# VHH binders against Nicotine blue oxidoreductase (nboR): the designs that were tried, part 20

Target 1, 204 residues: Nicotine blue oxidoreductase (nboR), of Paenarthrobacter nicotinovorans (Arthrobacter nicotinovorans) (q93nf6)
Amino acid sequence: MGDTDLPCVTGVLLAAGAGKRLGRGPKALLPYRGRTLVEDAAETMLVGGCHEVVIVLGANAQAVCARANLEPYRIVVNHDWSSGMGSSYLAGDAAAHTKNHILVALVDQPGLSVTTVGRLLVSHRPGRISSAAYSSLDSPRVLRRGHPMVIDAGLRPAVASTVSGDAGARVFLRQKPWLVDLIDCSDESTGEDVDTVEQMYRLL
Below, E stands for the ipSAE of ESMFold2; O stands for the ipSAE of OpenDDE; V2 stands for 0.75 times the mean of E and O plus 0.25 times the DockQ between their complexes.

## First folded at step 8 (VHH; framework vhh_enristomig)

Design d7 (from b2 with G101P K104A G105E; at its last look DockQ between E and O 0.61; V2 from the best seeds 0.00; counts 0 for: pae E 8.0 > 2, unsure alone 61.8 < 65)
Fold by OpenDDE, look of step 8:
Structure d7 (fold): chain B 204 residues (1-204), chain A 124 residues (1-124)
Amino acid sequence: as target 1 above (204 residues)
Amino acid sequence: EVQLLESGGGEVQPGGSLRLSCAASGFTFSSYAISWYRQAPGKQREWVSYIYSGGSTYYAESVKGRFTISRDNAKNTLYLQMSSLRAEDTAVYYCAREDYPDYAEWFSDAFDIWGQGTLVTVKP
């Protein structure tokens, strides 16, 4: 069985949102560690072990491309970004080879680390979904599903079929929780998204 | 104070119907997606139904075609209309608020507020 039989992993970075809640433009362009969130996240995915990274842009695609260095990555522009994250996910999914697993990450999670990405990739079991999981200070014994997550190549079509409307992949995950493996990443981050001004300031 | 309060539970015969309510307070109800969960004795909590702020609805396969989720934003109330009830529907039913207002994370199962639950017993 030649080395060619191991499925590759395509990183899918969802960065198509307008960042309406923050009011400071697209989240992709928020400053972080001397560069932008999109640059940091994409690099983290690649260094973490993804074979390639697909960045899904949308609302401010031109601005993001102009202001961020995205040359090493594959860019997909979702023109239907306003319909929701589902269309962005589908666009990213479609860009990945059918035989590849996908590691899905959100641009507004600055806590993403190389270690987290690597841990998910190493821990991934065939035919399953591997999800980063985080505990909170209030509930240290409870792991909550978060980002990023690895979706097995074989499950991608089934997941995609549930990504209609505004449910996203959550419907699939809730219907079939036994397919999801939680990988504890509490030591790396809280798993929180940057959704508030206060959170943004913590990044500065 | 943010709160969810379930009501409407009770005993019903197989094949019967029951309507649950979840009253929300302390937050902008219309901005949040809400789900129903249930937990049977000795079993894990399971997802039942989901309704987005925009009104899109989704159901677990076990209840599809029998249960209907709806919301009245003016009353800050979530509903679950249950029909063709079965013994296996016996559980404590909970409503849960999605963690994020105005938008939902598509991959995270983040519920930050739960009600106390209401018991539904389907018994001959």
Scores: ipSAE 0.028, ipTM 0.401, lowest interface PAE 3.8, mean pLDDT 85
Fold by ESMFold2, look of step 8:
Structure d7 (fold): chain B 204 residues (1-204), chain A 124 residues (1-124)
Amino acid sequence: as target 1 above (204 residues)
Amino acid sequence: EVQLLESGGGEVQPGGSLRLSCAASGFTFSSYAISWYRQAPGKQREWVSYIYSGGSTYYAESVKGRFTISRDNAKNTLYLQMSSLRAEDTAVYYCAREDYPDYAEWFSDAFDIWGQGTLVTVKP
């Protein structure tokens, strides 16, 4: 066989937060690149290679659906959003086809770009977690796990079993660090996107 | 000033028990998630346990069932009850405050405050 069989990937966009940090309402609706953050992130995941995108909404689901065009995507409303990001992760995981890998992203994370999504998907190896990782100018030799990350379909049950309360996938990653591939995405966390996000926040 | 001070380390026999404490000052202790880490001589620092501000607890596989993390918010103190100790548990144990007390840093391993550490030695 001369062609590479690539598994389908469901994008899971976590957008359930209330936006209580900074006191300005749901970050999903902040303007970004001519649309809302949620629209931009979901399209980025789809264009970057996800077969479909599941958007997990919570605190402000009705407002988000009323003001953003989310018709191309699957919507899951997590009524338990206030218990923490763990419940939102589980809701998105449950909505994805069991045979798909999932690419998990947060609606307000820096560095989400078509390039980052594509790099993770191309680099992904079976039985692994592929995590975008970033360094800073003051510690340029140290990569730190960040977002987004690809969780192999075969690992999804094990990751989900560690998600309790507000820990999310972090417990699994700490328990099994040898299963994680760090994919350097520091070039996508440059000042261009950060400055744009900062200017958007100044308009609040 | 924000500080974390570990105590309770010492020398124990294999199979023994020890309780570590981490006294916090200079911040709203109840609002933060806090972890225990350890570092054996010549090895990289490794995560041991984590307790969220809401009380949920998590453990490294190597210590699950033997160690118990807890917090007393009235005393601003974090605890690690260690039981069934083994030689490989010998390390300097540190407590660490999470950088962000909200959910936005769900996948991050960012810590902004560390204690000075307390030594636990389990005899061969």
Scores: ipSAE 0.012, ipTM 0.420, lowest interface PAE 8.0, mean pLDDT 79
ESMFold2 (binder alone), look of step 8: mean pLDDT 77; pTM 0.781

Design d8 (from b2 with Y52T Y100W; at its last look DockQ between E and O 0.72; V2 from the best seeds 0.00; counts 0 for: pae E 5.2 > 2, unsure alone 63.1 < 65)
Fold by ESMFold2, look of step 8:
Structure d8 (fold): chain B 204 residues (1-204), chain A 124 residues (1-124)
Amino acid sequence: as target 1 above (204 residues)
Amino acid sequence: EVQLLESGGGEVQPGGSLRLSCAASGFTFSSYAISWYRQAPGKQREWVSYITSGGSTYYAESVKGRFTISRDNAKNTLYLQMSSLRAEDTAVYYCAREDWGDYKGWFSDAFDIWGQGTLVTVKP
């Protein structure tokens, strides 16, 4: 397969949550594909084409750093993680070089693949947001926005300005849907997360 | 059973007003953020408005200044006050409960239940 000139993209992996709804310790340390979720996701982002990966930690940052091999990646500890998802996004965004696009992924969404990351990077158009999207069972021809997402460097300030508390970037995306390109990744995963014990089967 | 039921739709002249309601049952309404969406004939559903459990409100640009979302947690009811209605506001309007999860509310529009919808028609 040929080499391509991919955009300079900082992977931003959001991994700051305590995992309280699941009750099994920090989700970043759950076993997945022979490693921890955080190791698997970060390596997938790097191999898939991100120039670097920034991992945003919070609730159990010291335990995660002690138990996961994160040497190849940059670590940002968000001490304000309990205020909501917005602060973790802003911490990761701030760590990325201003000229880079960012690819934002969630540690608790298993099924991230090198193929999905590469597809987003190849499909990305300037001035846009490129979102992995997934079909649902009740509307299999309708794609729903999911993760990961590529946010164009030029849009990063506008997205950041809308981020607050638990709202995150959703307000920007809902107010400007014409800026979002949906990239079908239904062949790679469902796009679902792991929040409860009943959902642990998604790690199999 | 968890249910959402919209009401208050109908026909209205351009420039008119309507108030939509969404009655919730089977869950702790005050703990959830709730959205309004609409779907015009032949188009995909589009987001209209969003209210958090704490009462913060957000609007699509196309309705900002004309529509007001509110909630009454004591009555388990969501409202959408619509004014200055235009032909492009003709649609079936839906309410939807949002699922929070640890990270779920970041980028995903992950809704676990929708109402049945109420039709709003703005006459030519």
Scores: ipSAE 0.095, ipTM 0.532, lowest interface PAE 5.2, mean pLDDT 82
Fold by OpenDDE, look of step 8:
Structure d8 (fold): chain B 204 residues (1-204), chain A 124 residues (1-124)
Amino acid sequence: as target 1 above (204 residues)
Amino acid sequence: EVQLLESGGGEVQPGGSLRLSCAASGFTFSSYAISWYRQAPGKQREWVSYITSGGSTYYAESVKGRFTISRDNAKNTLYLQMSSLRAEDTAVYYCAREDWGDYKGWFSDAFDIWGQGTLVTVKP
């Protein structure tokens, strides 16, 4: 009978984007709660229960490393960040131990909370994908997939195989929706990312 | 105004073929990934097919080998060629644009624009 030990979870924080829409440099360095988005998100993942956090950088990686305190975390630089999020995901995935689950989060989602991370980790079932899910005020009964997601160690290779090109991991999720467990996190956030100037100002 | 408009729906016999179109306007069509969805009466909306801006195609298992998604960027039009149609393919078919931000929608469904749908009825 297999080792009853709970598998470790590696937090993978995707922060390789250039943040072009906001015009203020990489999203990773946006101010939030007296620090940067990347610092806040990484700490949240760690405090939330991830055993380690891998931060995937790309655009302006040098600047991010210079300006943010990322000492407690593992840094992976995706030099192919301009090819899309897929390469960043793959870089993060590759940095995680093969036996670990991964909790994947995006740096531009300041709504990420310790509670959300903890909820996903506790609720995660072996052989499945656990997704934070959010309802809207307009549709309170409808849960929609959002970030972050926990991907079971056993599914990581299959997910990675679908991340080639510009398709993203959504293809896997759409093809095999029965593998995805939605964890209601509507009480913690709306699940929205910061991708507009208006959204950014709301955070300041 | 950003808009998607489906057409081509109708009644067809089992084993028949039908071609749906989705006309896009108000945005740079070639820059966006587009999906087909369908919703049968009394059922939840389900994903049918997906085509990236780069032209990669993906299908639900239920339609693999029977449906073909394609796009004509010059015409700002998405297509769904359906063959070997079955009764269970009866549904309203929708096209949906995916909004790609820097990180938006990588793991989640990020559809920001939907068409009104076109009805496909497969009857003997």
Scores: ipSAE 0.259, ipTM 0.646, lowest interface PAE 1.8, mean pLDDT 87
ESMFold2 (binder alone), look of step 8: mean pLDDT 78; pTM 0.777

## First folded at step 9 (VHH)

Design g1 (from d1 with G101E; framework vhh_enristomig; at its last look DockQ between E and O 0.72; V2 from the best seeds 0.00; counts 0 for: pae E 2.9 > 2)
Fold by ESMFold2, look of step 9:
Structure g1 (fold): chain B 204 residues (1-204), chain A 124 residues (1-124)
Amino acid sequence: as target 1 above (204 residues)
Amino acid sequence: EVQLLESGGGEVQPGGSLRLSCAASGFTFSSYAISWYRQAPGKQREWVSYISSGGSTYYAESVKGRFTISRDNAKNTLYLQMSSLRAEDTAVYYCAREDYEDYKGWFSDYFDIWGQGTLVTVKP
């Protein structure tokens, strides 16, 4: 409803990687929950509360668009996907309206849930970064920053500047840890990605 | 096969200097960003500094202006020049390879490759 105080959030799904470590083609097309991983992730972001979802493709963008139903979402093709870690983030950030927060998710993280997305959005405080965080059995009292992450509209220029300076968003987070709220999502996911054959069990 | 080996630690007086080295093997060093971390006794590991594959450098606020990170790609070696050392800099210092592939660890603290560390002790 347009009567709320809540600003709009653009979901930014980073799906540009070639998936070479997994050895099975683009990770975006891996089967998950009766559809492709990219379709499941994008729908989860939208249902979880994002106003829109921007999907950033790169390697194999034509194959992904031919094989996945992405009609409900905006597509950005990052032709510079191989140039470094940050170009896909910058492409997705640039596609989002400047007044929106962005919720950044990685297609490599299976098990993204509507609950996790909703929890981040409801917990988000102005001027901050709200990060999904996970604990492990080895250190159950220690939350570790993971994906997805909400970046407040007001912080987007500073994060983008760090990324343009040949670093990932994690350098911004390490320099300014006081801006980050960790939101415990251990009940919904392990927070791990799939990038090797040994890790494919996460898709079963 | 993949290894990171720190050296150069030791005891130093307050205000002194040390240079730490991190020798890398088993991977294409020039293609990766590398960080320094430290862990004081009884405390959680904290990030110190980062250098990208392209040579851009970044520092934690607690060390900015006192520490300088650099790399020598021909020698597969990372350095941390530490100056104006203080008692609170006492810690085991680790180098860690950043994992840039397929956005793994893009804004996460999860790393899978660390050195064994080198102890720096700054006398009270």
Scores: ipSAE 0.322, ipTM 0.680, lowest interface PAE 2.9, mean pLDDT 81
Fold by OpenDDE, look of step 9:
Structure g1 (fold): chain B 204 residues (1-204), chain A 124 residues (1-124)
Amino acid sequence: as target 1 above (204 residues)
Amino acid sequence: EVQLLESGGGEVQPGGSLRLSCAASGFTFSSYAISWYRQAPGKQREWVSYISSGGSTYYAESVKGRFTISRDNAKNTLYLQMSSLRAEDTAVYYCAREDYEDYKGWFSDYFDIWGQGTLVTVKP
């Protein structure tokens, strides 16, 4: 009787960045939809179908915890956040059960939607990486991989092995592009990050 | 002005070696990860090698063991030492600055600056 137990999915929300570009503190605490980016993203991941959400904090962990309501989520503080995003990923990865897939998202992507999360989870194939993909106005027929991504439980160790310093999962993806399935999410978002002051104001 | 400029391309025989350089200007070179890409005639651009700001190196399977990426932060220069060159290595080689600040580029490829490229031709 084949163990039909579908692996659970742990949402890993990376929010350890210092938000240097905006000069308004951590991106996690930027206002969005009457809440903060970190609250909105975490809820979206949970409602979208993740079984649990791990939020990885770093540079402004204390401030984020003080100002945002993160009660429903697991918090992991990466004290080595300054070493690069790799350490934050590894911290999040380590917090997830070894048998779980992980859905990795970035806090500075307000375009994340319940639909996108759900679509990725439903579309995920065993032994694969499922990536949200977005087209651009300049190239409407070309899908480019973006966030979030689902990493199969079986691939997590291999991905983790390529993560060091500022090197992220992108290295693994470049080395093994055939493992990546692109899921079109162009109808939900442009895939853009909040990187500029102008973008921030649009969220206000 | 932020700029990358590749050099060192040329013609070489199979089995030969060549060293490419990428000179950076207008930004703090040491703070950025840089990648080499190449584009062969009639083919899509492909990733070749990556070096992080911390010095971690990675390679495409097709060049692993033959190519070596390195950087000299004092000279603001990226290098690609190519050995055991093959006909299939013929391409225009590009260096590209990666933006990974605040997790940007963690999963997606984001390059904000590209060089103009340098042509490498391996004669059959």
Scores: ipSAE 0.174, ipTM 0.600, lowest interface PAE 1.8, mean pLDDT 86
ESMFold2 (binder alone), look of step 9: mean pLDDT 80; pTM 0.805

Design g2 (from d6 with Y52S; framework vhh_enristomig; at its last look DockQ between E and O 0.50; V2 from the best seeds 0.00; counts 0 for: pae E 4.5 > 2)
Fold by OpenDDE, look of step 9:
Formats: structure tokens, sequence, C-alpha cells
Structure g2 (fold): chain B 204 residues (1-204), chain A 124 residues (1-124)
């Protein structure tokens, strides 16, 4: 297989949240498909085509490491996890090679699939942000931005510079919406997070 | 019923100031991040400003230093103080409730509730 000069992609799995709303501990450790959400998501990212996976932990890093098998992945602990997702992103971004694209995913999105990851990676255009997009039952013709997303290596510094506080990458994306390509993944998932007990049970 | 209602629009001269309000009802206002958008005639809707549930504020480059977003949770009201207004600021201004919690809103551009908008016209 010729050294295709294709830029590598680092999967960044954001799993630093405390999961306070569910009251079941960190979302990373929720059971899913016979294992944990964090294990499933990380494996999905790797199998989907990421060259490596960085898992960003935070609130319950020790517990997650103790209970989940994360040996194949790089672990980064964000000690500033309470400041918001932005700090977790920055931690993951910093861990990725500067020349790599990053595929950012959230641990609490059970709809993440190998197909979705692969689709984003294949569809990614240089100098762009590729975002999974999902339609809803209420608006089947409207695609909404969702996770995961691929950020081009060249854009990572600019995105990182705008990431602060609890806004995540919203400011960057809203200022430069033309950089975002929506990749329809409605056939794979609704793009929704697990935020309620009902949603959790749907996954079991 | 969940509702956002903008007010405060009007005509103003270049260099002038105007304060917009967005009254929220039917939901726990303090739990949501809210954004201002604007749409000029014949143009696409553009993001103006964002305030998180925690009170963090962000601005589009075009309005940075001139506009100030704030919220009064006790009054369930969002504000946009506009100063040094320019002709290019002419637009219908909308407030929009973000669908996702601040922590999860990595790059969400989805809003579940929009106001009807208030017109701001900057002209001599």
Amino acid sequence: as target 1 above (204 residues)
Amino acid sequence: EVQLLESGGGEVQPGGSLRLSCAASGFTFSSYAISWYRQAPGKQREWVSYISSGGSTYYAESVKGRFTISRDNAKNTLYLQMSSLRAEDTAVYYCAREDYEDYKGWFSDTFDIWGQGTLVTVKP
C-alpha cells in the first residue's frame, strides 16, 4: 500500500463530563453493547479509520481508567473539565500531532458508528470542517450539525484560539459557517446525546 | 408555551445606540444559552452574539467592541446593547434559544426556539 501522503486523523473522544444529570456516574462508564460507552466509542473511532484515539477524561478519570479497558488508546486527563467542553477539546487537540486532522466525538452519543466515522473521513475536504449532520423526525428535510466532526489540521490552531470557556467551538463555527461541510448521517443515528434515563434505557 | 419575544427595534442614526430586549417565557430561562442573530434584506441570517447559561459572552467580529449581550435571569430577559451603529447593522434581529446544554454544545448551531424578530434600521 503506497505511502499515500494522506494526512493522518487523530480521534479525540471527549469524555470528561461528570454526568450529573443522569445520576449514574460518568457517562463514559454507562453500559453499552456489552461494554462501556467510552470503550465502544473509542473502538468505533479506531475501526472507523482514525489512526489513533485520544480519550479526554476529567471528572471521574480515575474511576473510568479503573473500570474501562482503555489500553489501546491514549488517555489525557483534563483537570479543568468543570470549565466546559472547550477545555477538554483543547486538551485533546494538544495531544494530537500537529499535522493530523482530528475527528472529535462525544462519549455520550451512542449513535456513533463505524460507517459514520468512515463517511466523514472519506468525505473530508482539505481546509474544511466536516460535520456529521442529522435530520429529525420533526424536520426530516433539515440537516442539523452534530458529532462527530473532522477538523482539518490547518484549521486546528485557529479553532483552538477561539475555544474558551463553555462555548466550545461554537464561536469559531458561527463566525465561519462556510468552512463547515455537512455530511448526512441521518441513516445511522439521530445524533442525539444520552441525557435522560429514558434515553439510557433505550440503549440497553 | 415556550416563547421568545424581541423588542426595542427602531430607526437610529449612524453612530447611535439602541438596546434590544428578548423576553423569554415558558421555560427555565437561566438554564439555556441564548444567541442573537440578524438578517439583513437579501442576505443570509448571521450570528451576532452568544451568552451561555453561565454568563459567558461571545461576539461576531463585525460587532465586537460595539455590541454587548447580557441577561437578567430574574426577569427572563436577554439584552443586546448596540452602540456605534452602522448602516450595515440594519437587519431584523432575532433571539434564539440553543437546543443543547452549554457543555455539550461543542458546535451546535441548532436552535429550538426563535423569536419573531425586531427591525433595526440605521440610516441618516
Scores: ipSAE 0.318, ipTM 0.671, lowest interface PAE 1.5, mean pLDDT 87
Fold by ESMFold2, look of step 9:
Structure g2 (fold): chain B 204 residues (1-204), chain A 124 residues (1-124)
Amino acid sequence: as target 1 above (204 residues)
Amino acid sequence: EVQLLESGGGEVQPGGSLRLSCAASGFTFSSYAISWYRQAPGKQREWVSYISSGGSTYYAESVKGRFTISRDNAKNTLYLQMSSLRAEDTAVYYCAREDYEDYKGWFSDTFDIWGQGTLVTVKP
């Protein structure tokens, strides 16, 4: 067993949000690194080692598909996006081949890097969840789990069964914390979302 | 102001029962998910139970089948019914309001308000 024996991984990019807080339309279309956030994130996941990328869209899916070049990726439209991130996760999980691990990322976490994706995939241990983790200036010795996460193929049904409403995957993570490996990615990103116009300047 | 206030702690024999309450004020209680956490002396704070805004309930493996979380939205009160108590359940119990609005907590724990805690002691 070596690096060439790594399992197939489907990237699942959750991009269903409306972006109403920013007032600029869907966050998926915000400019980042010379393209849209959704294009950058999906390419980062693919280049970082995911064998395919599934993009879950919801709000403004037609506009996103019309304005972004998403041809290399599989698109899933979640018509229930407004019920919360749980339905988007389930839609993306269902689209991934059952034998693959999934790497789950959020479109509005702009610090995703090829290095972070690759580190998670290389570090992943069978039967576990590998979570990118970040420290802050306030707590530099404390890693907190964030995105992206690799969910082992064998755990996908159990994780999916705990997903509801606003709870998301964190119920599973709280019930079985011993299954989570924290992978330090503080050198690559803060792991924070883009929620305000002030935070949007981090994208430029 | 937003407040959470725990009560109902006390001393109990092994195998006994207690009901904890968490009184909420200053916010729309029915719109939030709430968790119970506990911290034993010298240990890290650990999650105990969660109830969603819609009433779905979840438990840590260590308490499943013994503890029951519930909410009464008309009284703005969260409950934790504890049964079959063991010495390892001795801890200060806290309720915490989940921060769910920005999807920040999908994979990360995010809490914006904690209660003061109530002590539960299970005799050896």
Scores: ipSAE 0.183, ipTM 0.587, lowest interface PAE 4.5, mean pLDDT 81
ESMFold2 (binder alone), look of step 9: mean pLDDT 79; pTM 0.793

Design g3 (from d1 with Y100W G101E; framework vhh_enristomig; at its last look DockQ between E and O 0.71; V2 from the best seeds 0.00; counts 0 for: pae E 3.9 > 2, unsure alone 62.2 < 65)
Fold by ESMFold2, look of step 9:
Structure g3 (fold): chain B 204 residues (1-204), chain A 124 residues (1-124)
Amino acid sequence: as target 1 above (204 residues)
Amino acid sequence: EVQLLESGGGEVQPGGSLRLSCAASGFTFSSYAISWYRQAPGKQREWVSYISSGGSTYYAESVKGRFTISRDNAKNTLYLQMSSLRAEDTAVYYCAREDWEDYKGWFSDYFDIWGQGTLVTVKP
């Protein structure tokens, strides 16, 4: 985007899930803020400072591409999506230039904001992971790790190795908590994801 | 119908050993990664160990070399063999099913199913 002071960051949007628990088809196509959830999340990542966005699709990839305007973004179709979210993470990681940091976001976390993305990018320190973190009204002093998160380019191989070993990225984070900076984003979102029809209210 | 039930806790001397079990029912056990967590009095629940559906194992730094996680998919049972126990290992131990299908909690510590816990006490 022409700003040489910003870190070189590829946004990786994980959107490969089938949406079975919600019962409304692929979550990527759920309406949100006047467009699809996938369009809103991808634009937010790009406007927030990622210099490109890779969208990982899987379940219903053809329908998503036909019904959402994804021309500004790079699309990766993960044909192994049914094996779990680890394969989708690896597909997105592999598509990002090896020297870039990646900012990983989930399509089913509505309320992602340009402010949150920008805050993570400006807060990021080399050799670390910068994670958006959230507190609740019940525990306002306790930040909990959530999404999005920035994974330093230098850490990407180690995270990918853990994911390839049939662990999710969360095992890497649990093993090396000293590498994670929690960035308070409670003013922007609760960090909840969309899981059931009862939770769809927050999409309005 | 989905249940996790821990057992095998008890009191032990420092340096001793215990084997915890977690019996799973109501779901396809072999398809899920499972973790052990523990919670000491007055502390937040902390991750202990993870075993993938394919059998790959991972451990918190504080327990590496002392604890061994394993699974028996034929018996729908998860195990934690604990050795060289220390006072700081005193906690209630929980097993938890990892939930990753729709990206819910893949990068967070949310779990949809927890056991009720089994108490391990390492005497001073």
Scores: ipSAE 0.277, ipTM 0.636, lowest interface PAE 3.9, mean pLDDT 81
Fold by OpenDDE, look of step 9:
Structure g3 (fold): chain B 204 residues (1-204), chain A 124 residues (1-124)
Amino acid sequence: as target 1 above (204 residues)
Amino acid sequence: EVQLLESGGGEVQPGGSLRLSCAASGFTFSSYAISWYRQAPGKQREWVSYISSGGSTYYAESVKGRFTISRDNAKNTLYLQMSSLRAEDTAVYYCAREDWEDYKGWFSDYFDIWGQGTLVTVKP
């Protein structure tokens, strides 16, 4: 009776950005919940059900490693981070086992919760992309895809093939919208990232 | 003021061609990816084409092989060359600036600036 080894899920946390808009260094090191954004996000992913977490660093990688406790996680440094998000994704994707699904999250989305991660993992269908979805205050009935997303192991190569330079997986999603399942997570967050100083202060 | 302004819309016969323009102002055009969208009467807005800041291009299946997206950074202008036009291509066409800074919007569409649109009508 071949133990159908359920594919594991690797969390891929993209944290390679320089945080140019905030002017306070990398977003990964912003304070949140008594620790840093990168620590909080990574722990959330692990506690939420990811089997392992790969953190992709880039800008100020040394500083991030020095200031944040990242011992429980796998660290990948994208030296080509300035080329765009695509290279960071590819670095994270390459670090995950080929048979694993990946749950991709962004470090600058503090709204990520254990519940959201768990919901996506439980709801994930084989051969699909599961996306957290959020409604806005101005359009409460309209769900929009956001982070995090679960990409099925079988789709990872196809997604990776569309990632070039500064082009992201959103192109793949646009071309093949029928592969995407929206999972409503509006009760957990607005899906917004930290982009402004005002937003940052709200987190403090 | 940051602005996008579409132009070039009009009436055309099936099989005809049309070139749309999107003029950008108030920001560093070359640093942004831009997409074309369209909305037909009674239908939802749909993605048409994408061009990255680096010049990579992508198309919806419905327009692949017929439409060509391009940009002139010196003129701060985005273009959409449409050929072999069909009745189903009738729509208001919009250009939208995508925010690609600091890993934002990797999986999601994030548009902070939209044009007002230009109407394309394909009819016999």
Scores: ipSAE 0.029, ipTM 0.485, lowest interface PAE 2.5, mean pLDDT 85
ESMFold2 (binder alone), look of step 9: mean pLDDT 77; pTM 0.776

